# Designs tried in a protein design chat: miniprotein binders against Hydroxyethylthiazole kinase (thiM). Part 8

Target 1, 273 residues: Hydroxyethylthiazole kinase (thiM), of Natranaerobius thermophilus (b2a1a8)
Amino acid sequence: MSTFNSNFKLGTYLTQVRQENPLVHAITNYVTMNDCANITLAAGASPAMCESRDEVSDFVPLAKALYINIGTINQEHKDSIYLAAEKASELEIPIVLDPVGAVAIKSRLDLVKDLLTNYNVSCIKGNNAEIKCLAGRKGHGKGMDSLDLGEDIQMVNSELSEKYNTMVLATGKTDLITKGNITVKVSNGTPLLGRITGSGCMLGILISAFIGASDNDWEAGIAATVSMGVVGEMAEESISSSTDLGSFRVKIFDHMAALTSKELQERGNVSEL

## First folded at step 6 (miniprotein)

Design D8 (from a10b with F9M L13F)
Fold by ESMFold2-Fast, scan of step 6:
Structure D8 (fold): chain B 273 residues (1-273), chain A 83 residues (1-83)
Amino acid sequence: as target 1 above (273 residues)
Amino acid sequence: SELERRLEMAELFIEWLELLLEEAKKGDPELELIEKLVELLEKRIERLEKELKGDNPELQKKLDELKQRIDELTKRLEEAKSE
């Protein structure tokens, strides 16, 4: 097991989630809404799925964090996202932004960039392609060559982190979390997480819950990322075959609910780049 | 007036609070949070009731069911807070 700081106690952040039971206001996609709610409950937090323009103002002031996932978006959702983000920024409620579909859809990329420019986003979480797309190129083109050039995700994360004054999490075979010029690698996880729908969205709301329970966004965000990875590993250990994807999905919720601070601390695999 | 969708969202939220309360024990931080959220739900339902005005019997029935569940949730919450 590798840790970048012998005094960084991952387990204490899980304890804080369960002690504080933070209310997470989520504006999320319809495909993974139920899974996001359930993983939040399993971790020890409280989800509030409130997307109406008429209702977001009532919920934002009570929330400890706002999770924005743009996976299924229409004009009402855009309006609600802007209203919620503005209110959260005003009240210093942390915002976690998940740029689902930003690579494929220009209007989503524009929305994400607008949110990052105008509001105080605490964390942006995306896969490598989404994060690279946000960094863009001077010539502005979608191409396999861009992905194939092996562009250093650490450098892309740092550029975005400094530009938008936010923490950047790029998910992949290993997860890289960057704040300014400091990057941490999380090596927990399993390829099986890529074999089910919604694991990335579940990670996003988990980060929101952990950040919402803590005054230290950086360490809380790392602890949430490690927690999802560790739970994935435990779920894999609990199934008889790699084809038991239904059982694997169920075991993610079971293990998140059962996860102890001690197990999180012992299994965490975190190193500084 | 996306009343049906708003009622469905309220129902899901009430379900989560019911589950949280079922597992909560005296002194748990969840009890204070549930109390505040129930108060907001009561105000939310009051607004929905005013907008509905009895124009849709099926939605009115759903609203009445949600009001009953909130009343029951409030009673259980007070029991959980007491000896």
Scores: ipSAE 0.006, ipTM 0.313, lowest interface PAE 10.5, mean pLDDT 81

Design E1 (from e9 with E69Y)
Fold by ESMFold2-Fast, scan of step 6:
Structure E1 (fold): chain B 273 residues (1-273), chain A 83 residues (1-83)
Amino acid sequence: as target 1 above (273 residues)
Amino acid sequence: SPEVELIEKLLELLEKRIERLEKELKGDNPELKQKLDELKERIESLKEKLDEAKEGDPELEEILLELFYLLMEIWELRRELES
C-alpha cells in the first residue's frame, strides 16, 4: 500500500470516468482496435474510432480526449492524425500519444517528434526503448543495450517531459510516470500483460479516458496506469494456470468493469521517487 | 439527455461513413455491398430502439455499445478497401 501524496485519491478518478462517461476519440492500430474499444467500455467510457480526413475535424469537438497510436500509418492515416491533433490543440482537448514502432521505423519517429513539437500533447506513453529513442538515445529495441549504456529511464523521462511540456509514461516491470522533475513509480501489474497482444494500447486509451474525465491530468494518468495494473493482478488471480492466456484476457475486461473505487484505492501501489 | 444527444451524433456519423463507403464501392464489390446493407439495417434498428427508449433506460447503454461496435466494423471495412 502506498501514497504518493496525502491528497491523492486513486478511487475518485475511476468514479469520475463512470460519472462523466467521456467520449474518447481514438486513431489507433488495426491489430488492437477491438481490445481498445472493449477496455474503454469496461472502464465506463465511450470509444470512437474515427480516422477519415473528412470526419476527424467534426469528430474531435465531440470528444473529451484524443488517443493517437501510430502503429499503422499510411499517408491518409498520417493526414488524419495531423488534422485531429491540430483540432484537439485548438480546443484544448487532451492528446495521449503512443509512439508504437518509433525505435524501428524512422518515419514513425519523425511523425512523433513533429506531433510533440507542433501540438499540445498531454501524455506520451511508451515502453523503455521507445521513450529512450525519443530522447535521442542509441537503441535497437533491446533492453540489454539500454542497461549496457548506463541509461536511467527516470532521467530520460524528465528530459522528455521538460522538452515537450508533457507527462511521460515509460512502461516496464514497474511503470514510471514523470511530469517535469517529479517521477512516480507504479508497482502494480503482472508479466502476463506482456503475453497478450494489445495491453500497451489498452493502457494508452485507458489513460485517455481517465484524463478526459478529469481536470487533473497528472493524477488521472497515474490512476489509469494503476487501474490497468490492478486489473491485470486480479485477472491473474482468477485463472488456474499462467498458460490460460485466453481466460486471462477475458478476465481483464471482467475485472475492469467490476473494479470498485475502494478496490483501486486499497490495491494501488504507488510511490514518488 | 446528454446520452441521447451523444447517440444521435454517433448515428449521424455512422450514416455519413456508410454513405462514403458506398460511393467508393459503386460498381465494385457485391459481397461488400451486402455487408453495407446489413450495417444500414442495424442502424435503422438502433434508431427504432432509440425512439422507444426513455431517459435512464438500460437500453440506451446497449444502443451506445452497439454503435461503437458498428463504428469499429465500418473502420475495418474502410481499412480493407485501402489495403
Scores: ipSAE 0.005, ipTM 0.333, lowest interface PAE 10.7, mean pLDDT 81

Design E3 (from e9 with F68W W75F)
Fold by ESMFold2-Fast, scan of step 6:
Structure E3 (fold): chain B 273 residues (1-273), chain A 83 residues (1-83)
Amino acid sequence: as target 1 above (273 residues)
Amino acid sequence: SPEVELIEKLLELLEKRIERLEKELKGDNPELKQKLDELKERIESLKEKLDEAKEGDPELEEILLELWELLMEIFELRRELES
């Protein structure tokens, strides 16, 4: 396992989730809702899947973290997102924001930028294209070259992190997590995570659970990202064929529930850039 | 206590959700009405368990987990009403 700090212990953050059992309030779309709830339970946290305008203000104060996935937006969901984000910011409850579809849909990009400008967001998690789009790159020139993608993403992450005072996670073949000028590369994972629906949402809510259980958002966010990657690797090892996607999905939940602090520490592959 | 108070508040919110679903129920839907009645019985059972529990008891974690299962089932019933 690579260690970027001699005192850093990935397993400690998993232990904190299970000891604290943090309540995570999630606003997400119906397609990913069940997977988000189940990965949260498997990790040792408690999900509150509430998107009703009439109820979000009552749920947010009970939560240790708020997860916002903008995958499906109608007017009621938009209203609920603003109400929840405002309440979370007032109460200093960490917000994890997942800008799903921001590349393709301008109204979603505008919503994400509005949320980042007006509320205290602790972490932005997106794929490389979504993160570049938030920085105004829109896929033009730099960052389209496969040989240069990591360096371009590192710079984009740093720019967004400084601008919004937030942690930025860009998912890809390897995941890059940035806070200010510090970038960490997570090399755990499997391409099979891209072959099932909801893996991105599961990562987002998992980050929310880890951050909600810890006073150290930075290390907790890294530990959550490593945990998802390690669990993906373990799930792949548990299936007979790469086409056993249904079994792969089931094994993600099984391995997340069974994951030990020792396994997380030993299998974690993390380096500082 | 924070944990007991959290569970009490969540039970109150679940009861309000079931009441709203009952109001939205079409006059002749006996299957959904039966499911709502079963959910109410489970909530009452959890309230009884909570009365016997104290802060830090391992039973509180079990109550909270069952509470999240109820929350998800209520959410699924809401989706069925939107068919």
Scores: ipSAE 0.006, ipTM 0.395, lowest interface PAE 8.7, mean pLDDT 81

Design E4 (from e9 with L10F E69Y)
Fold by ESMFold2-Fast, scan of step 6:
Structure E4 (fold): chain B 273 residues (1-273), chain A 83 residues (1-83)
Amino acid sequence: as target 1 above (273 residues)
Amino acid sequence: SPEVELIEKFLELLEKRIERLEKELKGDNPELKQKLDELKERIESLKEKLDEAKEGDPELEEILLELFYLLMEIWELRRELES
């Protein structure tokens, strides 16, 4: 709805990223780092990787946001994550948490819950299954068995948001972003984003950059989500075939770098539920 | 996509960021110009190394590490300019 979109002023948040050039401290692995670094640079922010246990506490104070991706963690990564989250919370630096693999691996779910309980996390970004598992929705025999029902994700988001005082983004065919009792649906995007690796990490670090450049986490997080979706659509429009996945990936970075505030505002497809 | 192509795009984005910093400087600052020139030289060196590297080569990890150090230096330079 045009009224809703005009109230959000999504384009101003892209402008803030480029004006502020926020340093985003990212704790990831090298497999996803190229994508995270590229999308962050394309948006107008500066990514910095520091995963060393000995260095993260000194590095966090330099950053405007901390992005934590828990994919393929080992003990040193866990130590670094806890140290960075502690320092970021102490300094009120926003934390964006990407709970990769929390559904499949109990130790990862436990880590995510521990982080959410002990630290001030500004945003949790996960797929529907990951978000439902964080909210205690398991299959048969435990609580409400609703992991397979898309209809309840709005309620799940709200419960999780209230419990941890955080913004919750559940990614899927459409993305649902919730803060408290307010849920927004983002209908931008393309299935091609699911056909390349790294789109999830790109969204997570992009949210970190937008939140790091703004004093309004809610609207900044929505603007980042819309930006990724719009850029995906533009990248799809600029390739000759849906099998041109390599070109599609490159075009994501090109379009993110070229994206204007006006284009973001005009192409954004956002509605309140 | 091949990892080499993504690193190439990353280097291009870093070059554009340095060019933006040069334009924003507006006015003569020899020390900052020297630092920007040094960053450009390091990017060109990395491009040469990348031209010789192929997908899966261990040299790609060394290029990635240097890229992240370059990002930190660019950010520190930006911060000093704005502070």
Scores: ipSAE 0.000, ipTM 0.123, lowest interface PAE 14.6, mean pLDDT 78

Design E5 (from e9 with L6F E69Y)
Fold by ESMFold2-Fast, scan of step 6:
Order: sequence, then structure tokens, then C-alpha cells
Structure E5 (fold): chain B 273 residues (1-273), chain A 83 residues (1-83)
Amino acid sequence: as target 1 above (273 residues)
Amino acid sequence: SPEVEFIEKLLELLEKRIERLEKELKGDNPELKQKLDELKERIESLKEKLDEAKEGDPELEEILLELFYLLMEIWELRRELES
């Protein structure tokens, strides 16, 4: 069932990022932009934060991956997203899509579905609620949103992956990444990642960097997800108290920059479902 | 060749962005004009460093890092102008 080889080495994908130094074009929200840029640099990639409608078409061809986060969207931002996605698809530059706020706002859900239908998206990264909403679950009505229906996120991931021919990463207590009928569980991470702003955006752009440096999107996406989780664990180990959230944030960047291929391989906790 | 050419393209894009910001100035603003002049000086400095650099030169990493900081500062300045 698994696309993993018995000899799969997560560390080689980190090495590829640092050797290739891929340029990641990011169209993202203003709240987390600085953290996204910094985690990209720490990993060994180069971030390019270009959102201008007049410039995105010229910038996309320079990039190895396009990261789209719809968190804070206005009309110019929307126009830029469509122009960038069109150009990336034309040039076969991988697109990583983060459907921030799609649960709460119908216009964002419509934008995400439109992008997935018209362009070749390599990876969708969202939390469990966003992913379920995209599959038509969470946005069904007030009664459905108030119930715990025990919905299987693995099944939802597979449905979306097959429908849109893309990888689907659902983040939650356990991160699940799916391609077609194959699902991998990533058990690295710490609850402290949920206590700082921008960890989700940092994961999204990190996936973009890893995919941009590799010809194997599936394994690269998994390696990026594991890297973020491992770095979170290392950052938690480096602080004196769970309330040292400022130090925790700083240590995420320090550990991402210092992370070795050997450490990533040894600490990675990945299983096939 | 590929790395140096890539940096040259980024420098060209940064120059175009600064030119656009200069055109968007609302009358006299000495503080904003000073910031734009400082950004231009930094770009010229990077061009001089790039002219001296060769493929595989460790200095290319420093040029790339400064290009990232310039790109972020230009983006922030544009956001301030758009209010």
C-alpha cells in the first residue's frame, strides 16, 4: 500500500534543500509573513514575498515552488493568486495551497475549490476542520458543526487527493499526509506549536521549499512535515518552562538552521496507515 | 553563471520596485525619500560585490541574504505607503 521504501531517508531531502537553495515564491498573509520568510532561510531556501498584481507573473518563473496562503485576502491579492497559479501551472512549478479561513468564509472556500479545479496543485495543507470543510463536511450547516460525528480524516484526505490529484496534509493532534489511497502518519511535534502564531504557515512554506528542491513531491512533503515537528520538539527541549513561548519561537529558527540530516532521520516518527 | 545570473535578475527586480515606490511618493516626504535613497545605496553596493564575485564564491551567500533583507524592507515600505 505504501510508496515508502524500506530504505527511505528523510535526511536526504533536507540535504537537497541546502544544496539546491530553492527560491520559494510566497503569497501569504501579513500576520505570519516574517516568520515564513525566516523559517525558509533557516532551512536553507530563499523566500520571495511578492504579492503585487503587476509583478507576480515576472517573479513566478524565477521560483522553484509557489506557496499560496489565503489568510488575509483582498481583491489585488486574489488577482495575484490567480495570475501566479496560472503562470506556475504553465511552467510546471509546484503549488502548495493553504486554505486558511475556508471554514468560516464561503468566498475563500470558493477560491480554494476554483484553484484546485483549474490548476495543478501539488499539495493542500490545512487543519482537520479546513480539510473536512473542503470535502463538504464542516460547512454543511449549524447542526453539523455542533456535532462530533467521528468523521475519519484519512478517508476525507483520500477523497480530496483523488478528486484533485494532489497530496493532502491534515494537521491536528496527529498529522496525516495522503496521496491517493496511501496515508502516512507523522507523530513528531509538540502542543507548543499551537501556542505561537504562524506555525501552520511555516509548515506550508517549508513543504514548498522541500518540494521545490526535489523531484519526489511525496517524500519531500513528508520530510518537510517531519522536519517542522522535530524542530518543534528540539525547541521545547531547549526552553526552561512551557510558558517561555518567546524563547520557544526563537529556538524553532535556531534548530531549523542547525538541524542535521542524521538528526532528522533518527528523530523522525513516521508510520504508514 | 546560473547563480550570478539569478542574483542579477533579483537585483533588477528590486531596482524596478524602488522606481515604482519613488513614483508613488505623495509630495515632499523627507523621511521616506531618505529611506529610498538608503535602499538604492545598498543595491549599488550589492552590484559592486556581485561584479567581484565568481560562481561558487562564499560571498554569494552574503549577497543572497542581503537581497532577502532588501526585498522584505521594500515590501514593508510599500505596505506603509498603501496605508
Scores: ipSAE 0.000, ipTM 0.302, lowest interface PAE 13.2, mean pLDDT 80

Design G1 (from L10 with W44F F51W)
Fold by ESMFold2-Fast, scan of step 6:
Structure G1 (fold): chain B 273 residues (1-273), chain A 92 residues (1-92)
Amino acid sequence: as target 1 above (273 residues)
Amino acid sequence: SPELKELEQKIDELESKVKELEDRLNEAKKGDPELQEAKRRLEFLKLLLEWLKLLLEEAKEGNPEVELIEKLLELLEKRIERLEKELSKLES
């Protein structure tokens, strides 16, 4: 059960996705493209994977949300990302940004910072290391990085949220979602999500679908995060062994498609920090 | 109703072309880097086709998406033509 605001109805946002069937324009990586499309369909939204420099500007106006994942990037891809982000900002279409590889690759970090500075990004979703790197914390004290991971991430989220006027989702053992000075902890999920490829990317596009169907980005983003976690728990409950990773992955899609608003409301484990 | 039938026939025609491109790509044995790019483009075409089929089903149930379907068909045609040119080059 959600222990957040008692008026916050998680199930309502899942219902909105299925009623609105939002078109999600995704610029995503080759490796996770199929999983991102399938989780979007399972949730009740429509995915569109349009990456061409010649076509993205014409395609963005048809979408309810733009998902940008920089996991596989070349110059043509960068051009498409900038063109799509510019058009989405112009039309006030929400952008969800997944800064994959920003920790390891400076050119990706620079791209992410450029996008955040120049365009209206509704949500940044990354792991703790990616989020801290965006806040400039990567170079501060070797011993401090691992020691403070669980305690300073809330402050880092708030700093980034205020600087870029965006929601910040830091994924980990528990997920922390921040908007300004308000932080919500999502305690749904399973370690098995970390043992398959693409669960983080699936979360990013799922957030895009929920935000695209709602006039409340904050609550929709939380509901999407809870939905992914709940579905992961249900998938784990549906397999015979923790080594049944193939079955686990299949069950994620099955449970996302079958998930009811009542189940989401009852299983949601959300608290304000 | 008649308009939706024409869109369905066009989608079926383009699906056949995508299948033909998939078969050609599977037979191509030159240039691993170029082959990876062609495979990426094929995956996009397959996803776009599945989405078009979804929209067509919704339109049949009374949700009018004709303009969106037409724009996506144009996009699919352009991407098929591009991949055909790339595969012809790889086959050479």
Scores: ipSAE 0.000, ipTM 0.250, lowest interface PAE 12.9, mean pLDDT 81

Design G2 (from G1 with L47Y)
Fold by ESMFold2-Fast, scan of step 6:
Structure G2 (fold): chain B 273 residues (1-273), chain A 92 residues (1-92)
Amino acid sequence: as target 1 above (273 residues)
Amino acid sequence: SPELKELEQKIDELESKVKELEDRLNEAKKGDPELQEAKRRLEFLKYLLEWLKLLLEEAKEGNPEVELIEKLLELLEKRIERLEKELSKLES
């Protein structure tokens, strides 16, 4: 493993978000919609939760990035997703896709594969099971998911990245982000992020904000991932007990808003695989 | 209206093409992984077609979403052409 020479650059991507104040168009789930809006505001970007099929095509041109999260989906929502993705692809507005529930629900997997096949998706962000499912991979025996062994998920990420010409982020105990055959490991974070609802969705929209403010999707996506991990660590350090989950959640927003370029640079733990 | 009638005629034409693709796909060799992807694309075309029919009926009832119908017709036509090419390769 080598230390990525871009640790210094990570901080500048946060500065770019705050300088550019990118408008992020989000079509997302109702469970985490408020948290997604608030983390976007805390980072220095502007969220817009425009989901009407009558309005999305007119709204997309105003945005710097489109975030699609399929966690709660109905007929109009699906309509809006296709219309927004088509307009975003036409205008080269980056799309970040979060395939929530694709493992359990075939119609969601089909929707995700259709979006990836027909539109220019800049980043797919999912957990190990979701990413594995998209690649059609199966685990080895032992009753354990082989994707958890590191090298397996790296290979799956590369396979999907090449197939769909997209950046792939697989979240887990350690986050792996891949572009082609280059994989970066982000070791920032805390298990407490897994104990609140919506941390994954917050990461997805945060990636959208960073990518929307930058001409370098790859480094911006890494910077967003590191930022979420770092603020998670800071939030954990700010609570008295690991059972203070409500305070932990509040501190995520506080630390995201207060995070400096210098702190992100110094706390970032990134290595190339 | 003349505009709605033109859209209805185009929907009917594309529905016929979707049915042709379904028939061709049903005659193709089973178990091929590429065939499974083609079947998924066909299901998407059928979804778009049903959505278009619903929007056309709403438009006839005085709620015209003509611009949306036109965009979906373009999408459907493009996807039909793609599936036609894929099936031609599978049929060889």
Scores: ipSAE 0.005, ipTM 0.186, lowest interface PAE 14.8, mean pLDDT 82

Design aw2 (from aw1 with F33W W40F)
Fold by ESMFold2-Fast, scan of step 6:
Structure aw2 (fold): chain B 273 residues (1-273), chain A 83 residues (1-83)
Amino acid sequence: as target 1 above (273 residues)
Amino acid sequence: SELEEELELAEKLIELLEKRLERAKKGDPRLEWIELLVEFLELLIEELEKELKGDNPELQKKLDELKQRIDELTKRLEEAKSE
């Protein structure tokens, strides 16, 4: 809301992305790789899709942030993820981790937990089921809504944030971002974002770009989340029908590129819980 | 020095892109990715050149060599993207 929003300038973080033009190193899934690159460019950052085992360690030092999305994982990808995470942690380059498929697949959950335990992850972004699964609610999180568990996602976020010393973003109808015991609710967005592929992955790399351009990971992460939600709203306003999903997708990139700091500040709907 | 280290990292990245471009086929999605990294390298080299400010002739020579290699990468990339 206005109370929290009045105490920090969301628009400043978008300005920093465009001024700094941070290089974002992304190890991501093949389904959304192109959209992740394009949303990064639209925001004013530079994407680098470098996933080769032989290349990642040399590339990480040039990047301002590392985005890891495990959506399409093979052995080389896994090796590259470990090498990149190790180098990023050593150099204090922020890591944003997207635990795609961790609920359904034990080997992915194990990989995510291993990364969180051994490396300095700045932000974990997942849906409610993925986040609850990471907190040890495996059987209940699988294919179920957070309400089915009878547990507060805010509490789960705080548990994970404290355990791994990381910022936790649980995406849903509204997004909850937690650092320690401080939780912020982002109420921007549209259900249409759930009707195109890759919007969650686009949010992950966008968070990486914002964090990479700022010394304030917490506020930058919030600003990135708000930015995705705001451009989703603007894209919905720009189409004639809710079935114009192709136009909706195109308008996300257009509005991200055109988004002003003033618009982000004015449209941001953020409240502290 | 930190500047020398950054120049060495830029050289390694250029070498990796040269190898990747050699392996890429016409129409390979990697060509778009290589193009983005070449553009980033051009920006990085401009920043390093500003920091160097003519203080070290040996580092300036190294920087000029890297610029030439980036130009060659750009030409080869255009050839790989052609009909």
Scores: ipSAE 0.000, ipTM 0.321, lowest interface PAE 12.3, mean pLDDT 82

Design cw3 (from cw1 with W62F F69W)
Fold by ESMFold2-Fast, scan of step 6:
Structure cw3 (fold): chain B 273 residues (1-273), chain A 83 residues (1-83)
Amino acid sequence: as target 1 above (273 residues)
Amino acid sequence: DPKIEELEQKVKELESKLNELDKRLQGDNPELKEELELAKKLLELLKKRLERAKEGDPRVEFIELLLEWLELLIEELEKELKE
């Protein structure tokens, strides 16, 4: 295995975000909206939080990517999501989908499945439980088996990627990104990212910004994932204690804004599976 | 479709190169086994996507992305063999 080949262009995708300054249309949750906007700005992109049913169809054509996060969804948000996804698909604007809460709430799982079936989703990002639930693993509705913790997430990713013709990112201790039968492992990151609210949502919109600035969705998505992990490591190195979570959060934004293409290329820890 | 025919020809060319690399790497460079296996999986995925494209799936960009990555993997494997 060669990590050099996977990492060869990583730095150039960060440069591309800053040169293109892509407009990212986000329909996201109110808990993490501010952090999503700020990480997008720190990376060199422009966030736009347009959620109104009356406005989303007119707004989508202005954007380079559409980020959909269902974390605080209500009926108006569902309507806006369908309208925005339809318009983005018509215009070939990449869609990044974050299926927050799909494991716990059946109506959210149904919404995500509808979006993946009816629209051109470029990337779906979820944790292992969310991704396995989308694959329809046995036990989540039958009571016969509990949630299958031993399932090979690489195989689940490939199954979903083939079924929906989308890139699948399963986040965990290491992140697995799959397109078809090809899986890349990203080993950058820190457990501290799990101790602040919204790091997963920040990753989702960051993927949207990178994809929106590039003609290569696959490599751009990998570069965004590596960037978040690298920035997390740099932020951890910049604080004096693991309990300095407020400072850690601040340092995420500082390091994202200061991150160089050279640093991203050198620190990237990516392997092909 | 000339674009599909062009991609099909490139896939066949890369398949030929991979078969050659598989023979040359067998026993001499076991550390490159994982990269070779990745390249083989990528080739099989390319073949499946190319068949879908012939059946009217317009996602030619996906084939081009995978083809680009496969070319890079093959180039890297070839460089290792020239040491």
Scores: ipSAE 0.000, ipTM 0.101, lowest interface PAE 21.0, mean pLDDT 80

Design cw4 (from cw1 with L38W W62F)
Fold by ESMFold2-Fast, scan of step 6:
Structure cw4 (fold): chain B 273 residues (1-273), chain A 83 residues (1-83)
Amino acid sequence: as target 1 above (273 residues)
Amino acid sequence: DPKIEELEQKVKELESKLNELDKRLQGDNPELKEELEWAKKLLELLKKRLERAKEGDPRVEFIELLLEFLELLIEELEKELKE
């Protein structure tokens, strides 16, 4: 139950989101759009769901951050992603990249690698399998223990962070965030987040909002990750049964909107590895 | 769709307010002028998206959210211009 730096004030990043009300341009899948928009609003930011090839280049300059979730995509989405990423890189608008499905689908892996190679990506956020796949690692098999994945993931995060000069977030039982040679473990959260759809996408756009409101992407990204975890814990505490998944989902939005800087600072469970 | 008609009316209302702000902004206020131009650009993009929604785009609620954001921005610009 400690933060890795007593001078790192998690709560100030939540305050910055609410003061700045950053416009977050999101290119994401249709399944999670509503949850992504709602968590962004609950945090104090404004979501812009724009994926049209004809308008993304004009829209990106209005945004403070670009969130790219490569979920289910077609050729128009791919074109829009490239145009948006190019424009964001030219204008130094931070890009948060979520490599959804990169493990299962080679064309998605190729797209993600191409984006990381050609554009300035501020943060890559994925689950352990997605992050390992980006680093060219083969899994140890379906029977691998979560603890083995966590240990492997720290090294994988560092390699990717150094290769692409980006922050790497690997989500799992605990979340590992790496920038260069510094890795931080976020121990906030609840297994219930894995029992609803869209929590990963909500985290991705939330990271985009926090980074978009701050000049310090590293600390803002950590604060966003902690915020999602803390809100998940508060939502779990607010339900009568672990089977109240609908109420749990509703409480995520309620608690994100009500979350105070003081609560975030007090409940944050962050340690440097 | 009644929802699309409602959003079209909101677009016209916000466009009218932006035009009125443009007329009133004759002084030396570079920051307000930049914010006004940004707001006008956002409205033009939302107008294009609303036309696509009339052709069956299912994302009409996200247009509504951005129009509400634009309305709040316009209200703040109006406050800054009033003494």
Scores: ipSAE 0.006, ipTM 0.375, lowest interface PAE 10.4, mean pLDDT 82

